# Ledger of designs, part 17: VH-VL binders against CheF taxis protein family member MJ1615

Target 1, 255 residues: CheF taxis protein family member MJ1615, of Methanocaldococcus jannaschii (q59010)
Amino acid sequence: MIDKSSEIARFSGKGILITPKTLEKPLLKWEKLEIILYKDKIVFEFVDKTIEVGVEDIEDVGAELPKKVIDIAKSTLEDITYHSSIIIKSKEFGNVMVGFAPETSIYGKAPIDNFLRKLFYILLNKKEVKILYNAGENSENTKWENGFLTFIKKRIKDGLVTKIEYRLVVEILDNEDSKIYDIFSNIKDVEIEEKDVDGEIEPVLKILQVKDGKDIISYLYTKDKKVRLFILRYMVILLDYKYIGILRYLQETVE
Below, E stands for the ipSAE of ESMFold2; O stands for the ipSAE of OpenDDE; V2 stands for 0.75 times the mean of E and O plus 0.25 times the DockQ between their complexes.

## First folded at step 4 (VH-VL; framework fv_acimtamig)

Design b79 (from a3 with light chain S29T)
Fold by ESMFold2-Fast, scan of step 4:
Structure b79 (fold): chain C 255 residues (1-255), chain A 123 residues (1-123), chain B 106 residues (1-106)
Amino acid sequence: as target 1 above (255 residues)
Amino acid sequence: QVQLVQSGAEVKKPGESLKVSCKASGYTFTSYYMHWVRQAPGQGLEWMGIINPSGGSTSYAQKFQGRVTMTRDTSTSTVYMELSSLRSEDTAVYYCARGWTEYSYDLYYFDYWGQGTLVTVSS
Amino acid sequence: SYVLTQPSSVSVAPGQTATISCGGHNIGTKSVHWYQQRPGQSPVLVIYDDSERPSGIPERFSGSNSGNTATLTISGTQAMDEADYYCQVWDSYTYVFGGGTKLTVL
């Protein structure tokens, strides 16, 4: 038998569907949830309903759960010590948030983060960006390079095991030979700054790295505001880069 | 070097309980999960459950839920597995096996195994 | 309810390449680990995370994982490689083992 499934990743646990209508009513409850990720869509299978949307209709990943749904878990003795969320534009319910948590906390955040690594790959891989690499103070570099986001395989040695990590990088489109900029490693600070991008003032990511004792400052621009949001969520959730500039931006523009 | 040393073979009657021990040495006991895996004679490997020695939290396979209990003693770096209401089908070699506790990775494998404890259940 | 399927046995002549398959629905989306169990001994991890070797495991052991099939490959197979081989994945808070493959070397 030929298996026709194009499944990329699956999360099994408990979840809660949050819409403006259900948030205003005391009918919310955590229930069994399975999340299935495909290349072009994501499916949320609850006990009594299934929600399916294209990946282009994913609006946010890792936003804070409303206090009401956290309180519901406390009152029903559901363990949501580790949890996350996905906001989607649903055909049936409009904009909704799906909160989700592992069945058990023994594995910590790993079940969530492993699913989110695959999800961020789908959301960020091959997305177009402009980069101004190594353009710090006293640099005369003002020409943006066109590129796209991709992931590279990195090996991390830890005792007797070697961990494989896929890390986000920028690959340049304009070169005869591909050139890769790793701007998401060895980060000292990140902030959002307004900068001239091809004649218009735009918000850009300003990333400060330290490489071989020297500061490297780079600027990253995305036309798609959702791609910028996904980059910031990726950095906070999977890279644990909780710099105040990122957290302030997420609070001001997303909450 | 890492060693997991298990208690000796046991013979039990149906309806009794068994308690197998696994003493760890050569590493920080609370920095790794411990698992129990069994193998019936001539059969394959079957996962029973996991314990986090740091907090004592556990998670068990559905098949053993309600019959198995895993505990640990941090002062002796020892994990215990108790299985109740034994039947002849529980005759097996019981292994303890070490797993990784790094929460940011899905390192869901067993890097070191105990020597095994043969448990025979018969009347 | 996730199931891993392995052939019950594989035979190979000394020095030849042995391949042991591990079938599972969308197994390529999971990390596959492989254990060697020689007669009367405990299992030994020989491959983890699809293709990584622990320290001390010979380079002739390699692994791959794609689509619905993961594969353990042993090149230049030696008599000492005679053993049962088990694949393993994590699925829905459980650890799932394949049924095991007995490798016979002439």
Scores: ipSAE 0.589, ipTM 0.817, lowest interface PAE 2.5, mean pLDDT 88

Design b85 (from a3 with light chain D49Y)
Fold by ESMFold2-Fast, scan of step 4:
Structure b85 (fold): chain C 255 residues (1-255), chain A 123 residues (1-123), chain B 106 residues (1-106)
Amino acid sequence: as target 1 above (255 residues)
Amino acid sequence: QVQLVQSGAEVKKPGESLKVSCKASGYTFTSYYMHWVRQAPGQGLEWMGIINPSGGSTSYAQKFQGRVTMTRDTSTSTVYMELSSLRSEDTAVYYCARGWTEYSYDLYYFDYWGQGTLVTVSS
Amino acid sequence: SYVLTQPSSVSVAPGQTATISCGGHNIGSKSVHWYQQRPGQSPVLVIYYDSERPSGIPERFSGSNSGNTATLTISGTQAMDEADYYCQVWDSYTYVFGGGTKLTVL
């Protein structure tokens, strides 16, 4: 009954610690894991080991598990139908991947997604971006606006139930007013392309939306390339946007 | 229009087995989880387990693991809960309750409940 | 094993505001749902996702959840609100209920 008021989220299930050394172990196996997320750190509690890193040392979320690790689950009859991963930079081991899966698959990916929604909030909230909103065929809009990523709470009606979603948006502070650009809804297509950002050629997200029958094309730039990676992971995992350009970029960039 | 109708009251002796039914109507049976929750006389609610009617997969509370079995019949839109090796402390009202099956959201609440089945376990 | 703590009883006069607490370790990081159970009746969902009302539940029912305490609030309490109230969360693949609070309207 110890009061830990700083805990943001917790995942309970099975996990596997993946490093070059552990992949060579003959008895590498999935085992009990608790993942505890705090505002400034994440803790991985295995049965015989605890790994703790600052959130700034999270390198990737949702990367593909190595085939060997999936094969181990199949051979030991561990159900990892729904799984994810977190890559962290540890002081002792360098980059390590933690694979994790729910205790039971009956809830689908919900236990994973609920934890990852809290994690993406911490990784993306208040991160700086530049945006060219509605800059498609009309080449007149060439001025990037400075802003930051944030989340708005939205109620989504689905038949007899209401779902609560924290939707990623871009917020621009304009004196006393703030402008919200919702570029992650009603998406028709998404791709990554190189574009001139204040005199430098940079990779940017190109997002095509349809609003009131009109196409809206916006470009989003992040100086921190990890933020771009986290946005793409968020879109694939939580928004289920599996556009080929995103998937190709993730495979080519995160080797 | 959503209705969950349970089987009638049962009187059992220690060591016997119980099987309660819950017939669903007014919605798509395979689109929602079904749960079993019990309540001993004058006591609170206690979750027993969950079944996904679509695939028949189940998960049980640790306290009941090994004694409880949940099944369903999609042709009759009915779920069943069987509890074996009954003891006097299993005397309770047993409820079925509906939960949402959306696989990417934390919809972990019960929106509709059956009328309850009173089970008395005594010598 | 996660535990939810509720007061066993709360009394309020008609028309007053009743508040029923639900204590849990870092409960503010979880989604809290509330059920009303009248004597001899099945439970009825009155609040879900901390503060959302199902269709048919009066506006006088509201909820909040932060830190270590979730709260069900019933404004303008009526005699028909006399019932047991249970809070509920999901934790580690199980559904946890509070012990229940008997609301009496005098």
Scores: ipSAE 0.671, ipTM 0.840, lowest interface PAE 1.8, mean pLDDT 88

Design b86 (from a3 with light chain D49Q)
Fold by ESMFold2-Fast, scan of step 4:
Structure b86 (fold): chain C 255 residues (1-255), chain A 123 residues (1-123), chain B 106 residues (1-106)
Amino acid sequence: as target 1 above (255 residues)
Amino acid sequence: QVQLVQSGAEVKKPGESLKVSCKASGYTFTSYYMHWVRQAPGQGLEWMGIINPSGGSTSYAQKFQGRVTMTRDTSTSTVYMELSSLRSEDTAVYYCARGWTEYSYDLYYFDYWGQGTLVTVSS
Amino acid sequence: SYVLTQPSSVSVAPGQTATISCGGHNIGSKSVHWYQQRPGQSPVLVIYQDSERPSGIPERFSGSNSGNTATLTISGTQAMDEADYYCQVWDSYTYVFGGGTKLTVL
């Protein structure tokens, strides 16, 4: 078991701190950056400053830096190919963005993805959800089940190599037994739709899967809006699901 | 079957340059990284650097930065490691070793190794 | 820079279990790989991803990794297992090897 003071993951590379004031400056410069992830906090170590925030103050995780930031930074440093971002709450500046990129391009986006896999585990594991599984137009299933997001470990033989894949699933606790719903595989489309949840109209995630040639529609509700955002970011960044509904939603929330 | 075949042993004088080759066969040359690892007599393994044969991009250990150059020739499935300004401390067996080009650190190991090239630097 | 610590030497009698440790700060959060180097030969991968065996490596070789210590275990040790053993991790864009452990089967 991991102690809350124990390091879970570390990223080493280049970083840039973006505040409201930084976007007004003529020069943005990439610096040396270490990001250290713990169970309850994240630490950003720049050469001249250290920023420490609780995990609850992480607001967003970006697949890429915003275009206007790239344009400004590119005029200073042109060869940054792979990059990502984390938005945090700051006591001094409100929301600030930490952009980060690998020290070398030889590994592609692997340094980013390896760090983000562990970050998403911290952000999503054991978060409460409500699910309406296999509830398409002809289904009379109207009862939401209470559950949790979790990750299951799967071993996949690929040629001569055994690969380990961690899959996000919904777990329902039914007295002494658990039930798993896999709604994040074989996805054909994802939308945001308004639905009645516990007597209130709420935005829910509508996921269309294809299993054995049949369409399965499921609805997922999260009380915390950030958990919904983190699910969508996880799907885009680590699962490479770039459905138009997800892209539209993410574009609107980052603007 | 995967094979990495290196060039033969060399004797060099201080100040000279060495260039070792490693010819790959039995797999798609551009689908795997190639690494260079050296071992001084009676000492442990020391990583020198990595090359991606697909694009020719490289990354070197800081100790060798400015002194090592790694290149490849895709037509012959061969990688090269050149080390300049040789000193007696560079006497070692030099190995090429294959690595995965996967997006996971879990696969950053060396699955096949060349037979090694002994380089002796003395005068 | 990240450092892996191994004992310099381990001795076992034929048929006994050999245990080789690899110490590193938070090494349990990394994937550990192990190499066998017999005298005059190239290194051979014997364990990857903490506990996985490559094709052709006997089941008597096993590995574990937790906290600050990774371990290579060789059960029913044979004379042919005499070799130097190296642990290896990836850290901060470099490949880090332990100093190596000489296994002697007496």
Scores: ipSAE 0.597, ipTM 0.805, lowest interface PAE 1.9, mean pLDDT 86

Design b87 (from a3 with light chain D49E)
Fold by ESMFold2-Fast, scan of step 4:
Structure b87 (fold): chain C 255 residues (1-255), chain A 123 residues (1-123), chain B 106 residues (1-106)
Amino acid sequence: as target 1 above (255 residues)
Amino acid sequence: QVQLVQSGAEVKKPGESLKVSCKASGYTFTSYYMHWVRQAPGQGLEWMGIINPSGGSTSYAQKFQGRVTMTRDTSTSTVYMELSSLRSEDTAVYYCARGWTEYSYDLYYFDYWGQGTLVTVSS
Amino acid sequence: SYVLTQPSSVSVAPGQTATISCGGHNIGSKSVHWYQQRPGQSPVLVIYEDSERPSGIPERFSGSNSGNTATLTISGTQAMDEADYYCQVWDSYTYVFGGGTKLTVL
C-alpha cells in the first residue's frame, strides 16, 4: 500500500483535551497522547478518541494552560514541568485546546521544542509578508518589499560538533537573485503598532535589533493575523524572546 | 581530550547484581548526559538508559525498568550502572556513552564512548 | 516500537564507494546518526544529524536521509574501514539502533 501522506513529525507523551465542559470537572486526568503532524493536517490520538484537523484550522500554539488545569496537575503530582498547547478548530468539538507534556522531564523542553520546530515550519514557511527593513524614524526608507517567510540552515561550531539550527528569515525575490533579511536575531525589543501598509493602516511587528552596536528597526506585516501570532509564539518559545510587549499581546490574543 | 574510563570485567552468577563504573574526564561532568548501552556477544547495540549528572535524574528503557539503577558521584565525575537479578542473557559488553544536554535542541547522539566492560553471567 | 533495518553485510573493493542503508518508517523526519565499530573496539561517531561529520572523521564519509531511507556513503573505501556500522535515531524517549552492517573490503 502506498501512503501518499507522510509524517513530518510526531510527539509522544501525555495530554489533555480542554473545553469549557472539561473545565467543569473536579478532577482532570492527563492521558496517553500521540500528536502526528503531516504536511496538510495534524492528528491527536487519545486513548478513547482521535481528532484530525487541517493545518489551516490550527488557531494558536503555545498558549498558557488554564490555571485550573495547572492547579489540578500540581495537586495530583502530575509532572507537567515542561508542557505546551495547541488550539484547534475541530469538526466535532469546536474550538478546543490540547495540552501536552513529555512522559519524562529528563530531556527538558527538547521533545516539545523539536515537535514545535516542525510545526512552526509548516505554519510559517512560504507565508507571504511585507517588510520595511531598517526604517527607524530617522530613516528615509518608506518602501515596503514583498517577500516570504522561510527557514535557513545555520551551522554553529561548538567544540567537536556543529550545532544545526533552522532560523526564520524573510526572503525577497528579485529576478534571478534572492535577498535574505535576518530580523529575528540579536533582537532588543518587539512591539506591535499600527502603520501605513501600502495605503491601509494595519497592525505590524516592529522589531528592534542591535547589529555592530547600531539599532536597526524593521517592520513586518502579515495579511493573515494568525501568521503574526505564530511568529510571536515562535519567538517566545523557540528563540526565548520573552519581551513584556509580546507577552501582553499574546495574552490578549488568547483572551 | 574527553575520556571515559570504565571498571574492569566481571563474572557473575544468575540472580546476582552488577555495578559498573564510568569515570569521566576532560570536560564539565554535569554539562552532558551519560548513557549506558550494551552489546551481547556477536549482537548489536542496545540502549539501557540515561542519567543527567547535574541533578541525578534518570530514565530507563522499558525492558530494564525495575532492574537497572543509574547513579553518579559529582566529586569523582563517575557514573554507575547497577543491574540486578542477572540472567545469562545479560552477558554483554556494557558501554557508557556521553550525550548532549542542550535542553531545547534535538542532540540525541553519543559523541564519546567508554572502552566497555565485559560482564559474563553463567551457570 | 520503532525499528531500523540495515543489510547484514556489504562488500566493496578497495578504492570503491560503499553505501549502507538504514530503513525506517518516515525516517526522513528524524535525525540519523552513524557509528563505526571495529572488531574489539568501542563504537565511534562518524556521522551525526543525517550528514554532519565530527572533527577527525575523514571527508570520504558522508550521509543522507530522505523518505524511508537514510544512507551512509564511504568513498575511496580503505581496509581500515572494515567494521560494523550502526545507524541510530531517537524515538519516543528511547534510542533505537539498527541491527548493524558488516562492511568487508576485499
Scores: ipSAE 0.598, ipTM 0.812, lowest interface PAE 2.1, mean pLDDT 88

## First folded at step 5 (VH-VL; framework fv_acimtamig)

Design d1 (from a3 with heavy chain S59Y, light chain D49Y; at its last look DockQ between E and O 0.66; V2 from the best seeds 0.67)
Fold by ESMFold2, look of step 5:
Structure d1 (fold): chain C 255 residues (1-255), chain A 123 residues (1-123), chain B 106 residues (1-106)
Amino acid sequence: as target 1 above (255 residues)
Amino acid sequence: QVQLVQSGAEVKKPGESLKVSCKASGYTFTSYYMHWVRQAPGQGLEWMGIINPSGGSTYYAQKFQGRVTMTRDTSTSTVYMELSSLRSEDTAVYYCARGWTEYSYDLYYFDYWGQGTLVTVSS
Amino acid sequence: SYVLTQPSSVSVAPGQTATISCGGHNIGSKSVHWYQQRPGQSPVLVIYYDSERPSGIPERFSGSNSGNTATLTISGTQAMDEADYYCQVWDSYTYVFGGGTKLTVL
């Protein structure tokens, strides 16, 4: 058998490589871009350049594009109504932003969202967390449960067919007893607080849900701050929690 | 009950244009995209393009770019496909097909099809 | 420019399992949809999103997709399953069909 990396997802469209050096060039423009996702790496194929990094070198997803890049699109009548970005750490160039947009807006955000859904699966699936589920405001003596992020499949009937949604949840690592906490649905508020996590004060996500008129307050700890950022981006981009708590500061700015 | 009813069969000569209609009923016309797909005799299915009935925007397969025009009339819930500069190779059954608006979770498929319109291009 | 390859025909005895392949480069990274076209009729969606069945499609229809091959499987094949079958994907803003497979039930 040949050991070939299988392509997991591909985005085809327009892209722009953003570094301090490229922002200084007089002919900055959007060009053809292919983004190819594999299990352990991501590849950006521009017209004359290919950039490949491991998935561990992805620093952010969906960060706002620089004003100059937006102004160039407006001045040239380039259609970037729907766009996104990925920030990677390049050994040669440091942090590099790749802006990207669909070739046509007729499909709306779907080409972007379909690609990002698979990217967030790679970035979040099986990541270890600690959780205080439904612990309330004064949870200082509540024991943290060890778990991990996972995705579960939900089927929602829509006419002749069933829509399939993959939803992020927390699964507990406690022996053979499987327990799932659905903390990413019905969210009313999200904040970052400092809490004692196994003897050390750490930033954690405080998530307020409302189910059947009852408030549910949970706290989620991730050791890796990038995982915390990816959770926040996932909630804004794919779950559409745009204007609650700290998520309002992760929106695209309208000028 | 969703229905897509197409205009009747046509016979054309090379160099002429064809125009097929597709009348939609049983759903909100402007909330779903419409596609055109053709099938030459004894051959497979070939996608021609898509129209958004809400704004009238279109996207065509490269093979038909410059020869195909898709339009709609929202007052009659009807989509039209016009193919110009006909050749004998354009002899086919032409289908309209409804597509999802959201395209969430890679749901790029056709759920309802018209009955088809046979267009014969002969000398 | 993306190409889907299907065998031209598949023959099975009644009650046997039919498999129809759909080949494409890295097709496992795409969502594959399948249509049945009986003689003289319009296509009908029988599988979407690799393996899901629309309402009204018998459970004997199933699908899978991995690597470079997607497969439509019909268990307990019946005479009424005799038809042409097409796979389809979306690639780079276009819709691509396979060439079609004629299923014959002998």
Scores: ipSAE 0.634, ipTM 0.839, lowest interface PAE 1.9, mean pLDDT 88
Fold by OpenDDE, look of step 5:
Structure d1 (fold): chain C 255 residues (1-255), chain A 123 residues (1-123), chain B 106 residues (1-106)
Amino acid sequence: as target 1 above (255 residues)
Amino acid sequence: QVQLVQSGAEVKKPGESLKVSCKASGYTFTSYYMHWVRQAPGQGLEWMGIINPSGGSTYYAQKFQGRVTMTRDTSTSTVYMELSSLRSEDTAVYYCARGWTEYSYDLYYFDYWGQGTLVTVSS
Amino acid sequence: SYVLTQPSSVSVAPGQTATISCGGHNIGSKSVHWYQQRPGQSPVLVIYYDSERPSGIPERFSGSNSGNTATLTISGTQAMDEADYYCQVWDSYTYVFGGGTKLTVL
């Protein structure tokens, strides 16, 4: 259990606050930034301002930075080789984007990924979903199962140490028994399709996996479109599943 | 097994430069970061800097900025640390220590250490 | 700069439990790693990620981390455990060591 008041994660580096207004400012620049994640809120500490919003006010993660921001970085010789963004709903500014990058590129994207892993945990853990596991495209006999997203710990031996990896999975709770579907590993393709979910046509994730040399198709539905977005962002950012279907969806629907 | 073998002890005078080598074996050399940590006699451990797997990028502790240079030779699986403008305070055992990989997350520790290289700076 | 604070020395009788603390502001939100350094030897990783043991490290070594204090615990302390112990974290793109604790087995 994580205490509500306890800091869960912190990102230190540089950042830029992006609003329509700030984009018009000639002095827009990357500046020192601390991002502090709590269970219920996220805090952006800039040099001269602090923005605090609830976790529920996070609208997107990992959206592309505007070209202007990239150009600014280039013009000022700011190294933002590795960067990401968080879009938040602010009472003061509306939807704003916070771009952020590590202080140095020496660690690659690890500082970002490490922070985002914890962020996605907060955003996705225990979210309700429906799943059609191992269902053919025309399978009329498969029923949606109710479950929730959960992160499981996977241990990988590496010499003296064991690397710990948290994997997103779908857990099904059937009274006294739980079943886990690992649908985010060995993915061959991901698409968004319209499918009947409890009598309604809804967009769902179609996930093609390879398991034991066989193709397995599963469908994942969530009633919360933000959760769906975050799942896709998770897949792209942390699992490096940059499939055309996902990217197209993100471009057309979000960006 | 992973091994880090460092060069032998050195005696230097103030103003000179030291260069310590660390030869790695038993793992994919180009996959892991390497660190240098020193320890003055009777003192604690002090992180000096990091070099990435390719050797194309380094990051040094502020204290050593301008004086330290870390390099890698992939052909010999060797990492080098050069410290210039030596002072008596630079007398220490210098360690190379293997770090993590860019594909790992939250692995900010040192799992393997060299045997250390004593460098004595005296007039 | 981030600072880790360790007691300079800890003494324990053989077979007793030794506890070494590592203090740091909100250290509980960081991953703490511990190194053992016997006299004249290189440091050895004994705990990583607060409580994980590398292969080959005895089970009597354990670690915890919460709040502002991380703790290395050595149960059933043996003579061979006499060494300097260092805690370490990553902060602001640097690696920070505690000042070290000399554990003496009486």
Scores: ipSAE 0.706, ipTM 0.866, lowest interface PAE 0.8, mean pLDDT 92
ESMFold2 (binder alone), look of step 5: mean pLDDT 92; pTM 0.942

